# VHH binders against Epidermal growth factor receptor kinase substrate 8-like protein 2 (EPS8L2): the designs that were tried, part 16

Target 1, 157 residues: Epidermal growth factor receptor kinase substrate 8-like protein 2 (EPS8L2), of Homo sapiens (Human) (q9h6s3r46to202)
Amino acid sequence: MHETSQYHVQHLATFIMDKSEAITSVDDAIRKLVQLSSKEKIWTQEMLLQVNDQSLRLLDIESQEELEDFPLPTVQRSQTVLNQLRYPSVLLLVCQDSEQSKPDVHFFHCDEVEAELVHEDIESALADCRLGKKMRPQTLKGHQEKIRQRQSILPPP
Below, E stands for the ipSAE of ESMFold2; O stands for the ipSAE of OpenDDE; V2 stands for 0.75 times the mean of E and O plus 0.25 times the DockQ between their complexes.

## First folded at step 8 (VHH; framework vhh_surovatamig_d1)

Design w4 (from v5 with A33Y; at its last look DockQ between E and O 0.05; V2 from the best seeds 0.00; counts 0 for: pae O 2.9 > 2, placed apart)
Fold by OpenDDE, look of step 8:
Structure w4 (fold): chain B 157 residues (1-157), chain A 123 residues (1-123)
Amino acid sequence: as target 1 above (157 residues)
Amino acid sequence: EVQLVESGGGLVQPGGSLRLSCAASGFTFSRYYMSWVRQAPGKGLEWVATISGSGGSTDYVDSVKGRFTISRDNAKKSLYLQMNSLRAEDTAVYYCAREPFRYYGSGKYFDYRGQGTLVTVSS
């Protein structure tokens, strides 16, 4: 039984990765995001990102209803985009289901938890799914330790 | 470049009808949910209606149900809003907006919208 992780995130943008939209790479998508940000055309939406051994889920921040479900096999890529835009900690996901001719690129600002931690969690889940490994429990344990260490260095009240 | 250009707005009397159009370019139109949103004077942005990429699914804000109809022509890359039985409270700038993926529940997201077209309902 694997733990479900939950992160507060802000959805920034979703693009179809298609040359017809001038997005043939992740870098193109990032550039487009930067352009939109510079023009203040980003409409952020708060939501919850859940990670488990089967899928990534987006939940409405208020109702907790499922907005989207990305089964792990549909997640083609995850990475961080750091120190860019007005959003210092961004997670991007490339997802494509069997019915899509082109993948989508999703950008999420990780405003409470560092994008790197979210990324590591997702990568461990993907590794476990793709390779039959059991890395995620150790990854999560490591994250807990990091959080504990951060708490330990806080000044006393 | 993604472009959305609204048209069809104008002055109409209460009970009247208008048909708004939106011309889309710069993206694969049929892949996206499209929406109409509006902003009344002094108010925030309000979602009005959404239609799926294929046009097979539609959704409306309660206040316009039975009066407004959203439709699309993917061949023409056009979005439409037929507005009947217009009311003073429908006065707003109406925007065509792209919805990258379908949200369920109260959540909506739009990544592009046009400059809008003004609809004024007044006697």
Scores: ipSAE 0.034, ipTM 0.390, lowest interface PAE 2.9, mean pLDDT 90
Fold by ESMFold2, look of step 8:
Structure w4 (fold): chain B 157 residues (1-157), chain A 123 residues (1-123)
Amino acid sequence: as target 1 above (157 residues)
Amino acid sequence: EVQLVESGGGLVQPGGSLRLSCAASGFTFSRYYMSWVRQAPGKGLEWVATISGSGGSTDYVDSVKGRFTISRDNAKKSLYLQMNSLRAEDTAVYYCAREPFRYYGSGKYFDYRGQGTLVTVSS
């Protein structure tokens, strides 16, 4: 329950969800990201994404300075975007805090741990936060078991 | 604490040039994207330019491309905007702003900005 997970990710882009930008859904935002990617206009930024029982935190990989903190109640949505981009494993987060007039959509390439596993961690943290469940320890244990099973089937080179 | 202090504004004639500076402190300057934003009299904030932490990537609003150059000196923890071929519509208060990550959209997300420096372009 007090477990803090940390994932290396590459931030790809953040978009405001605003009609003036023609972004009123996550599908619109995905479309915009695909456009930027096809024009080689993505500025990637390596960072650490931490998940704990209170928030999602973005940290600069070199300085360890906090780039952003998303308290779990401000996280509206977590979703994977697989094989739709030159980045095969992408996580998106929709966040809005009390000072924002519109939500933001944040996109991360999950190059170390697959976006599906990061997403499951986040979803279990959200469920525990919103519904008072104890899903996250079981989710993280399942992730460790999946990694062990994959290592047993695919021998080292 | 994070501080951003703009300077270099003033009155210039159309076609003139001006260089804005921003002194940064309280954070690891080289690790953040930095931007210039402006607010014309009676208008909302408009994004002008962004530069990556290393200075290797820049982007500009179309109306200033070819006329403005954003740059930074990480050793001096300073951000600059060289403004050439100034026009009346460039009249605004210019703000130095910090970006934690690359953000797209009107009303662009900035976690810190300075007090601003006024640029007036008039005959």
Scores: ipSAE 0.523, ipTM 0.751, lowest interface PAE 1.2, mean pLDDT 87
ESMFold2 (binder alone), look of step 8: mean pLDDT 86; pTM 0.874

Design w5 (from v5 with S57D D111Q; at its last look DockQ between E and O 0.55; V2 from the best seeds 0.00; counts 0 for: pae E 7.8 > 2)
Fold by OpenDDE, look of step 8:
Structure w5 (fold): chain B 157 residues (1-157), chain A 123 residues (1-123)
Amino acid sequence: as target 1 above (157 residues)
Amino acid sequence: EVQLVESGGGLVQPGGSLRLSCAASGFTFSRYAMSWVRQAPGKGLEWVATISGSGGDTDYVDSVKGRFTISRDNAKKSLYLQMNSLRAEDTAVYYCAREPFRYYGSGKYFQYRGQGTLVTVSS
C-alpha cells in the first residue's frame, strides 16, 4: 500500500470529449477553458485531490465527503497546462469509466502546489498500476527533497 | 454554448405550489447531474436538490424534503422542480445548475447556471 497524497486544488471545469460539445481533443478542451476564463465564466470550487495506488479522489474541503472517485484504470491521461490566464498551474485529467461512451476532461488549478508535482505523482501511480512498477515511492521522496531544497534557499523572515 | 434558462417562478401564497422548469442546451444533457440552487434576499447561494444524469438518483436539502421534487426529461433536455407546501423561507431566486460530475456531489459544485427565476412566497 502506497501513501496517500493530498493536494488542495480548485476545480475549474469538466467537459465531455464529444463532437456535440465541440471537444474532440485535449486541445479543444484547453481552448474552451481559456475561452471561459476570458469571459469570467469559470466558477472555481475548492476541493482536495487525493492520490493513492488505487484511485484519484476528490473530496469536499470542509466535510471531507467524497465528491468523485477515479480508479486509476479509468484515468486515460494526465497533463499540466501552464501559464494560462488567471490559472498559472493547471492539472488536466482525462477519465472514462466503462459506462461512459466518451471520456471527461477535468481541469484543476493547483494553487498551493505546483501542477507538475501533482502530475508526477499521478503519473507514477499510473505507471505502477499499468506496468507493475514501484516508482511512486521514489517520486514522492523526490518531491520531499525538492520541498526541503526550496525551504533551505528561502531567506529567513 | 451552454445555456440554461429557468422559468415558472412567481408569487404564491404560503402552502401553495409552483413548478419550475429549466431548458438546457449546448451540452449532452443526460451526461450531467443537474441541480437547483437558490439565493434568498441577503443570503448566499444555497443548494436545494440534485438529480443524476439518468434521473435514477436524487438528493435534497433537508428543509425541502417531502415538499420538493426534482425531475428531468432527458429527451426534452429539461429539468424540473415541483415545489409544494411552499413557505416564506422558500422565497428566493432559483437557478438551474449543471454539476461537473455525474452524481457524487452535494450540489455545491457547478459550472453553469441560468439567470434564475424568482419565487416569492407571501401572504
Scores: ipSAE 0.035, ipTM 0.468, lowest interface PAE 3.2, mean pLDDT 88
Fold by ESMFold2, look of step 8:
Structure w5 (fold): chain B 157 residues (1-157), chain A 123 residues (1-123)
Amino acid sequence: as target 1 above (157 residues)
Amino acid sequence: EVQLVESGGGLVQPGGSLRLSCAASGFTFSRYAMSWVRQAPGKGLEWVATISGSGGDTDYVDSVKGRFTISRDNAKKSLYLQMNSLRAEDTAVYYCAREPFRYYGSGKYFQYRGQGTLVTVSS
């Protein structure tokens, strides 16, 4: 069960969850992102986000070079962010590995496959990793059906 | 408040050299990977080089490998770009950018940048 999903995303920001940055919760981080967005201080970068049974990977969109690797045990939280930004479909990830004294929070705009589907993929991968379940293949099959249905509804150019 | 201030740009002949500097404040500089990016007139932003928070690891876009060297001084909270063998296509506004912490060897994404410093390479 080593299926790899890949999603086009735009990285919006990453914050360290630290009092010196005024970020002690996910809600603090969301508020900071909204403030930066309203001041047009967000510098987006296109990436590929890959999900497999071991990690979440960020790749450069053109070269496919690996930018980051987040082993699933280091992923503390996956969450969608609704209607708080000019970006309609946002995914939030909280990660911390053994080299970090504080976790970080990563925000991505999911501009092709909506953040809810990406989040469900990630959550199923985490559940399979932590609990020994076999949920991810079923989750991905459901996503394939939803994507086919959406494509059949979209008008041709 | 995060602040990044670039300097060291100017007019230079092809084959010449410049050293860009970036002064950082408002964050724990050594915790973040740092990058240089550039924007040629009328073009989008291009990544140039990245250095890890410790300074131990670097990466470059292919077009500048062997000509540019990124470095940092964590005690002075400063980032540098030594640019040698400059070409006309290197003409751009160069920006210092903060990467998410723990970027190592592959990062091409940014959350903050300075106002930029102009590098013009022409005869």
Scores: ipSAE 0.013, ipTM 0.303, lowest interface PAE 7.8, mean pLDDT 81
ESMFold2 (binder alone), look of step 8: mean pLDDT 84; pTM 0.852

Design w6 (from v5 with R102M; at its last look DockQ between E and O 0.13; V2 from the best seeds 0.00; counts 0 for: pae O 7.2 > 2, placed apart)
Fold by OpenDDE, look of step 8:
Structure w6 (fold): chain B 157 residues (1-157), chain A 123 residues (1-123)
Amino acid sequence: as target 1 above (157 residues)
Amino acid sequence: EVQLVESGGGLVQPGGSLRLSCAASGFTFSRYAMSWVRQAPGKGLEWVATISGSGGSTDYVDSVKGRFTISRDNAKKSLYLQMNSLRAEDTAVYYCAREPFMYYGSGKYFDYRGQGTLVTVSS
C-alpha cells in the first residue's frame, strides 16, 4: 500500500456539470469560478486533502472529520488552473459516483503546496489505479526532495 | 462514501399529497444543510427547499411555499419533503442534495445528490 499524502487546501467551489447549470465543460466551470471570484462571492473553506491508493479524502481541518470521499474510480479528471484567478494555484477535480446523475467539478486553492505537486500526486494515484502501475512512490519521493530543497534555501527562523 | 437515496415518488392526482424521503450515509448528516431539487421534463434543475443542519431553519422556492414542508431526522440521517396540494407543474424528478459545508454568498450549490425519485401529478 502507498502512503497517504496530505495537503492543506481551501475549497473554493463545487459545480454540477450540467446544461441546466450552464456548465457543460471544464472551461465553463472555470469561467464561472472566475466570475464568482471577481464578484467576491467565493467563501473559502480550509480543509485537508488526503491522497492514497484508494481515494481522495477531504477532512475538516479542525476536527479531522471526513467531509467527503472520492474513490479513485470516481475521479474523472484532475487539472490545475494556474495564474488565472484571485487564487494563483488551483486544483480542479471532476468526480462522479454511481449515485450522481451528473459529475461535479470541485475547485481547491492549494495555498501551502503548489497545485502542480498535488496534481502530480493525484495523477500518479490515478495511473496506478487505472493502469496497474506503481508510479506514485517515485512521484512522492520526488516531491519530498523538491520540498526539502526549497526549505534549505529559506532563511533561518 | 457519501450516499443519498430518495424514495416516495409516484403518481398522484392534482390536489393530492406525497411524502418523499431521503436516506443519507457516508457523512455526518447533521453538519450539512440539505436540499430538495427537482427537474421537470424538458426543464433545468430547480431548487425547491433547504433545511439547515440542525433543522432550525428552512427556505422554499416561492411556488411551493405553503404547500411543501422540508424536514429532517438527524438521528435517522433522513431528509423529508411533505408535498401537499400537488399541481401538474410539480411533476418532476426530485433529488435529495447536500449543500457544501461552506460555499458561495449567493445561490444554491450542491456537491452530492441522489438518483432521484419521480413525482407525476396527473388526473
Scores: ipSAE 0.019, ipTM 0.254, lowest interface PAE 7.2, mean pLDDT 89
Fold by ESMFold2, look of step 8:
Structure w6 (fold): chain B 157 residues (1-157), chain A 123 residues (1-123)
Amino acid sequence: as target 1 above (157 residues)
Amino acid sequence: EVQLVESGGGLVQPGGSLRLSCAASGFTFSRYAMSWVRQAPGKGLEWVATISGSGGSTDYVDSVKGRFTISRDNAKKSLYLQMNSLRAEDTAVYYCAREPFMYYGSGKYFDYRGQGTLVTVSS
């Protein structure tokens, strides 16, 4: 629990990955989300996504109530989805805990920090957790460097 | 403390109508998708209908499409289920349920559920 990152995100949808739902792959889930988006049926919900050395946590923006906790071992996949939706920066997570016979896929619009940076944070947390690596401190340092560089760039007078 | 209190169940003839209500308290109602689930005698829980926090999106199990209408009044913190053309197989205890966020598919996750209200459809 040395470093906890927190990102503002908008939850778009969660799908159960099941043959009976015609969702047997991540690509199926993406297609379903695109269908919902094209019909204007996406209801977005603001939340905070926290990444630490143990889990990914979803919290309500206003109350800080924990909406969900995904221990890192239950996170099967993190992936970005770009240029397939009206949302410019989308992250997906595939999760399955020991009580679930089927995984689920969670989609988030990353409206603050780009999905690629959030994904890199999550991937480094997963690698450190599962493989005993020390990738995450360097990942976070790189993200801080990108933020400093953006802040130091000024238009010419 | 999250509370969900159902009402409006009762005995009704086949082909009849009934309206269920659910009073919500202890949370910001409009920020959560809400569902009705039901449990027929001796059976497991079956999802019936879901409505988004704003009320802009709804979904139904196939067996009730065209007969049941889910709705909400965010000012009154209330969820409703209008049930028309009732059939014997609709007999169940009906529960108001909160989703932590919007789920799609069988086996949806609900973090809070009310005490239930019994609907009996018989002649």
Scores: ipSAE 0.308, ipTM 0.662, lowest interface PAE 2.4, mean pLDDT 85
ESMFold2 (binder alone), look of step 8: mean pLDDT 85; pTM 0.857

## First folded at step 10 (VHH; framework vhh_surovatamig_d1)

Design x1 (from v5 with A33Y K108R; at its last look DockQ between E and O 0.56; V2 from the best seeds 0.00; counts 0 for: pae E 3.8 > 2)
Fold by ESMFold2, look of step 10:
Structure x1 (fold): chain B 157 residues (1-157), chain A 123 residues (1-123)
Amino acid sequence: as target 1 above (157 residues)
Amino acid sequence: EVQLVESGGGLVQPGGSLRLSCAASGFTFSRYYMSWVRQAPGKGLEWVATISGSGGSTDYVDSVKGRFTISRDNAKKSLYLQMNSLRAEDTAVYYCAREPFRYYGSGRYFDYRGQGTLVTVSS
C-alpha cells in the first residue's frame, strides 16, 4: 500500500495544447506563461497537490473541495521549470484523459518543497504505475532525509 | 448539488443596458472562479468574462472590454454581469459557469453551467 504525499502549491495557469493557440509543445506553453507574467495577468490560486498510487489530486486549500483528479495513466509528462519566471520553482504537468481531444498543460509554483522533489515523487508514482516498479517508497524516504538534513540545527556554543 | 440559475435577460435596444444575475448554491461559492459565457444563434460558446473567487481580479474578452462589468457578492452567493452599450452582436443566451481553476485559451473547461438567460439586442 502506498503513501499519500501532500504539497502546498500555487496554481499559475492551465493552457490547452492546441495549434490554434500556438501551443504545440511544453516550450510554447512556458513562453505563453512568461508572456502572461510580463503583462501581470497571472492569477494564482493556493492548492494542495496530493500524490498517491492512483492519481494526482488538486484540492482547494481552504474548503478541501477536490478541484481536479488526474488518474496517473492520464499524466503524460511531469517536468520542472526553474528560474524561467519570477517564480523560482515551477512544476509543469501535461494531462489528457479519454474525454479530451487535446492535452492540457498545468503550471504550479512550488514554494514549500522545491519542484524537483515534487517532480521526483510524481515520476516514481508514474513509474510504479506504468512499469510495475517499487521506486516510490525509496524516493519518499530519500526526500524525508533531504528535508530533515535541511532543517538540522547546529548545536549551541 | 451544484446549481446555477441565471436571470435578467430580455429585449433591449442597441446602446441599452441590462444587468444579469446568477444565483449559486451547493458549493463554496467564494472559492471558485466564476465566468459568463454566451452562445449566439447558430454559433458555439464564447467566453465573455471571468472573476476570481475573492472578486479582486477580472478578465474580459476584447469585444466587451469597457462595456461589460463582471462582479460577485459572496455573502449572497451571486454573480453579476452589467452590460452597457449593447450591440446587436451581443445577442446570445448567457450562461453562468464555474471554473475549477484558471484556464487560458479557446477550449476553456467549465465544470458546471446554468440553463442560461436570453439577451436580444434589436432595433
Scores: ipSAE 0.229, ipTM 0.598, lowest interface PAE 3.8, mean pLDDT 84
Fold by OpenDDE, look of step 10:
Structure x1 (fold): chain B 157 residues (1-157), chain A 123 residues (1-123)
Amino acid sequence: as target 1 above (157 residues)
Amino acid sequence: EVQLVESGGGLVQPGGSLRLSCAASGFTFSRYYMSWVRQAPGKGLEWVATISGSGGSTDYVDSVKGRFTISRDNAKKSLYLQMNSLRAEDTAVYYCAREPFRYYGSGRYFDYRGQGTLVTVSS
């Protein structure tokens, strides 16, 4: 059993990837988000993103109640969207469960930890799940070291 | 415990007005998007309107634009729906719903909603 990682994130948007919504690709979704952002129509919502060897989970920031669960097999894609929005560090997830006719694309601003680290964590989890590897422990260890190094550079309070 | 309690429903004539209220408790009201949804007899659930936590942003289904106004009082932990120029097709049970994160387009997610209040528009 792998460690559960938890990240503070801001949900920006979720789109259904469907032609009726003019979203047939990840790029379409990004463009739409950029459009919404330019019009100041993005509504941010704080929440917790948990990553483990089984799923990605969204939790309420206050109650920590589960808002949504994405089993790793339902995660089709993860990537970062950097410096394209008012939000400099964005994580993108494409998820589709067996009951959904179309996948969802989710956008999260990673305000405390860089989206790249979150992305690496998720990718390691996916790799382990899909390929039977055990990479995630090393990934997390590396992240901890990076965080420690960053903290060491900060001036003392 | 999260609670949402709707009120203000009733019988109104076409062209009339009605104001719905929702009393929220059990969570930090101002941090959440709040929505009104409705279900007409024999029909599915339909999203009506959403308002941001601060109240600075609102969104409406096209059929109610210009007629309905969603608002909130965070101090009172209350959500409102002012309905003007009511039509027969507005007849439905109206629910107050919490939206923990925003779906854009045809999809919406609500984790809590009240028991609803019936609005009947009839001559």
Scores: ipSAE 0.257, ipTM 0.617, lowest interface PAE 2.1, mean pLDDT 91
ESMFold2 (binder alone), look of step 10: mean pLDDT 86; pTM 0.873

Design x2 (from v5 with G105A K108R; at its last look DockQ between E and O 0.06; V2 from the best seeds 0.00; counts 0 for: pae E 8.1 > 2, unsure alone 64.6 < 65, placed apart)
Fold by OpenDDE, look of step 10:
Structure x2 (fold): chain B 157 residues (1-157), chain A 123 residues (1-123)
Amino acid sequence: as target 1 above (157 residues)
Amino acid sequence: EVQLVESGGGLVQPGGSLRLSCAASGFTFSRYAMSWVRQAPGKGLEWVATISGSGGSTDYVDSVKGRFTISRDNAKKSLYLQMNSLRAEDTAVYYCAREPFRYYASGRYFDYRGQGTLVTVSS
């Protein structure tokens, strides 16, 4: 088993990618989120996002109980949305399991770790899963180094 | 646009009953578990009850079990809360809230709520 990564995130919104909701593309979903944000209708919720070689998991930030599980094969797309919202670092996930007629689009603000790092982690996991590679350990090692370097350049409190 | 509009609140004596309604629009109502949450004066938000998208499963906070009943009509895109045997401690603004995730064991995570409806239980 590969290492499990854990990120503190804020859930922003979940949409169904369906014509009935005027969401037929990721861009539609982003536009809708922007609109909601501009009207201050976003209800942010703190939670934990875990990434491993099997799935993406959402956990309750206090109890650590599982809120949602996205097996990697159900993750259709991961993408960052940067500097388009009141939230500067947003992760977008498109997920659909066999029981869903339409995929879901989830938006998470990455407030402690940049969405790009989370995205790279997820993409490496997906690549490993889809292609039978084992690149994620290297990705995570690189991330650790980046975090260490950033901490080293910050002045002491 | 996602909208949740609560109604049915008001003043009621202890032991009385009220029925709250929530009209939903702008999303696939049956896809989502729905909840009632409440905020008493000077207190934080408290989860009250949840019903699954299909309506087949319900859950309640212990303090309202046996007194409150959550239900939904997916055809009408409506959520309901039947409140019986009301108590002073039930006084709060009640909100209709949407649960974005399919597993709602914690009853803590929502992404939309209405403006709320005030329920005052007083003699």
Scores: ipSAE 0.528, ipTM 0.781, lowest interface PAE 1.2, mean pLDDT 92
Fold by ESMFold2, look of step 10:
Structure x2 (fold): chain B 157 residues (1-157), chain A 123 residues (1-123)
Amino acid sequence: as target 1 above (157 residues)
Amino acid sequence: EVQLVESGGGLVQPGGSLRLSCAASGFTFSRYAMSWVRQAPGKGLEWVATISGSGGSTDYVDSVKGRFTISRDNAKKSLYLQMNSLRAEDTAVYYCAREPFRYYASGRYFDYRGQGTLVTVSS
C-alpha cells in the first residue's frame, strides 16, 4: 500500500556525526543545536517532508524540487527532541547512505503537525519496510482521528 | 541551471574599499544561505562570510570582522560584500557560493559557486 504523507517543516541544521567534529552521539548533536540556538545562529529553511513506502524526501516549498532523498534503508534513527529549545516540536533523523563514511544528523521544527506524529509515521514506514509489517495504514488512520478530534475541540484562531 | 556571477573586483590600495556583487539565477534565492569564499594565490579556499536566506543573520571569519559586511537583496536576487579597510592579506579571487544546508559543527559545504572576481590589494 502506497500512502504519501507530506508535512511542512523548518530545517534547522545538519551535522556530520564524526569524532573529529565532537559529535559522536545524538546527544552531542542535540547539545550543538542548543548551543547554536542560544547564540541565535540557527538559519531555518522551510521545506516539505514527504514520507512514503520507499523514502523520506525533502522538497522546496515553492518549486517542489527535491532537495534530499533518504531511502528508508539509509535512515538509522528517527527521534523527537524534548522541549529543550525555543522550538517546541523538533524531529531528528540520522541518515547514512553507502557513499558516506559517517552518518548525518538532520533537525527539523515541525510547525504544522507535531513531531511525535511525524515520528510515528516515519517509524511505521521503517517497520513496514524492514520487518514486512503493515503498521503504517493503522498509524495514519489514528493520526487522522487525533487531528480531527483536536480541530473539533480547539477554538478557531 | 543554477548560475552565480560575481563582479566588482579590482586593484585597490591598502585601507581602500570595494563592493562585490553576485547575481543569482536558476533557484529560489531567498531560501538559501549564501556565502563569500576566497582563494589567495597559492592557497586553498577560505570561507569569508555567510548570510541567511532572509538576511537576518550573518557570520564572518575572524580576520574580516568589523571590516566586511555581507548583505543581500532578495528582490534583485543579489548578494553583496562591502569590503572596507582592505589589507594585502585580503588579496584573493572571491567567489559567491550557495549553501545547501548549514553545517555548524562539520564546516561549511557549497554546492555551487561562480567564476570568481579578483581583488588585489597592493601599494
Scores: ipSAE 0.013, ipTM 0.288, lowest interface PAE 8.1, mean pLDDT 82
ESMFold2 (binder alone), look of step 10: mean pLDDT 81; pTM 0.821

Design x3 (from v5 with S30K A33Y K65Q G105A; at its last look DockQ between E and O 0.23; V2 from the best seeds 0.00; counts 0 for: pae E 10.2 > 2, placed apart)
Fold by OpenDDE, look of step 10:
Structure x3 (fold): chain B 157 residues (1-157), chain A 123 residues (1-123)
Amino acid sequence: as target 1 above (157 residues)
Amino acid sequence: EVQLVESGGGLVQPGGSLRLSCAASGFTFKRYYMSWVRQAPGKGLEWVATISGSGGSTDYVDSVQGRFTISRDNAKKSLYLQMNSLRAEDTAVYYCAREPFRYYASGKYFDYRGQGTLVTVSS
């Protein structure tokens, strides 16, 4: 049984990748987010992002109720957006299920764990799903070590 | 650019009625759950009502149940809030808000809202 990872994140924005929203590429989506940020139009919402061997899930931070489920096959792209916003560590997800004519682009600020670690976790899950590999356990083990190392070098409060 | 513009607020006596409107632009309106939220003077933001993209599902905060009706016209990209039997405690700035997620209407998660319209219920 694969481990479920859980991350505290802040949802920043969701766009439809369609000309109706002036978004035809990931870069368009990023530019739009930057514009919104510059105008202080972003409404941040705290939530939990879970990663497992089946899906990415968004959960309510308090009730733990599922807000959204992204089966791994529906996740088309994950990447980080770094140092382009007031939010220094942002995760970008492009997701599209069979009921959607266009994919969604989701932006999450990773405020507790760096977006790069979350991204690596997601990518390992995707790789395992798509290629039949079992790399994710090693990825997670590495992450745990990184986190421990970081904690060990921080001065006591 | 995503825009939500509220209108219809004003001064009304207790027991009166108002109809709020929200004009949406810059996004695929029918794709999103839409909500009304309100902020009373000195209080935090409060969820009022939510409607699904198709309009087939609605939800309300208990205090407005039976008095308020949320509706939408996807062709006009408009959201509405019919408020009947208004009470003093309904006094607030009312905001039109977009929910980013498709399958959950928590009334808690939004990514856009308008500038709001003031509703004052007073004798």
Scores: ipSAE 0.429, ipTM 0.741, lowest interface PAE 1.4, mean pLDDT 91
Fold by ESMFold2, look of step 10:
Formats: structure tokens, C-alpha cells, sequence
Structure x3 (fold): chain B 157 residues (1-157), chain A 123 residues (1-123)
């Protein structure tokens, strides 16, 4: 009854958007990540990112233990980050629940499915959650077709 | 102001045990993954263990797996490390560290740490 998509991603970093971190905007967070990347101070963790109609979930790749659950109402922003990192395809998420005084910004390298497609999935889930629409199934169908079209090596049908 | 204060270090013989404590203040403790990291004299920081905000997920560096146990008490805003079967290579200053990640086990980016507590393992 629920469409759940799952993506292999590498978590790169999470920052609190706080003056003590010199991070007051998403652009500040991106600059900080670029700085850490250039100093080789990013320690990546492989995760599964699941998107469904209620939340974004992060699972450990080996144990599949839930590392985080972001209910869709707590997700303030999804955005791609291109051309600024050694990683070609980066997704960021800004999340804040009612117990947080400041948002967190989370960065992922999308090495299986490019960040643009993951972002569109998340955005359609957010839109459906906020507006009561059913747009996400068409988004996912379009993604499946784009992936098939990009695989031109296999024998003709 | 975020404060982390470690205690419980000391001199112990190989095979012995110690329990480290960390008192946290100035932030919503239960929201943060917490870690122990250590630094042997003249060496860089080594990540030791991480625990999720709820305490439901833990992870350890291979060299301490099965010997060390990380735990937390969110009501007391306290983090603990039970260290058993101590070895000379465990000699280090141990730091309580706050991660910017909720519930992630990655533990590699720390925004705050305490001043440390010295653990010396020698015969």
C-alpha cells in the first residue's frame, strides 16, 4: 500500500545550522563541506535512504538497523549540490523537528541513482504530504523509464 | 554553553576495568549521537565508540569490540564507557565527544569535546 523507494547513498556530513559552527545558511554548510573535503576530513558511511509517503529513513547498509527517521513534516528542504565537491552527485536535506532549536543539514553522495532523481522523489513525497496529492507514483514511474533509457548496452527486446 | 566533563580515568593493570563518565550540559542531550574518542601521547584522535541519541544503536572500533560498552542515561545527561580487559594499547586520554548527527553511527565529525580523562594501563 505504500510505495517505498530505496537508494544506496554515502553519508558525508551533518552540520547543525548554528553560529557556533559558522553555519547560518545552506551556503555556509556547503562551504564547510567543501573545506572538509579539500582537507580529506570527510569520513563517509554507506547507508540506505528510504523514501515513503510518511518519512525519509536512513538504514545502516550492513545491519539494516534504522539510523534515523525523518518524518516528512520535519524536512524543510531537499537540494542537489553539483560541481563543488570531489563527489559528482550530492544531495542535501535540511531537517528540524519540534525538539530542535536549530535545523540540521545532512549531505549524501548519491552513487547509485543520481541526486537529481533522489531529490525529485523526495520533493514529490513532500508535496503529496503537504498538499494531499498523489504525484509521487508518476515521479517514480518517470524515473524508472529514464533509467531504462540510459542503459543502451543490452540486447534489443 | 555546551560543556562536556569526563571523569573516571586512572591507573589500572592489564586485564583490569574502568568506567568512564561524561556529564553533559548546555544542549538537548538526548538529540545527539555521542562518542568516545581517545588520543595516545603524540598520536592523533582515534574514534572508539558511538551511541545513538536513544541508546538503541552502538558501534565500536574493532580493537575494543567485546571489551568496551558505551551507554547513556538521558535523564542524567550522562555518557558512559565501561572498559574491561584493558590492555597497554588502551592507554590514552579519553574524550567525550558530541556529534552533529542525530542517530548516525558515523561519528567522524565532532563539534564539541571535553578536556579528557587519562587512562593509563601498566603493570
Amino acid sequence: as target 1 above (157 residues)
Amino acid sequence: EVQLVESGGGLVQPGGSLRLSCAASGFTFKRYYMSWVRQAPGKGLEWVATISGSGGSTDYVDSVQGRFTISRDNAKKSLYLQMNSLRAEDTAVYYCAREPFRYYASGKYFDYRGQGTLVTVSS
Scores: ipSAE 0.006, ipTM 0.241, lowest interface PAE 10.2, mean pLDDT 80
ESMFold2 (binder alone), look of step 10: mean pLDDT 84; pTM 0.857

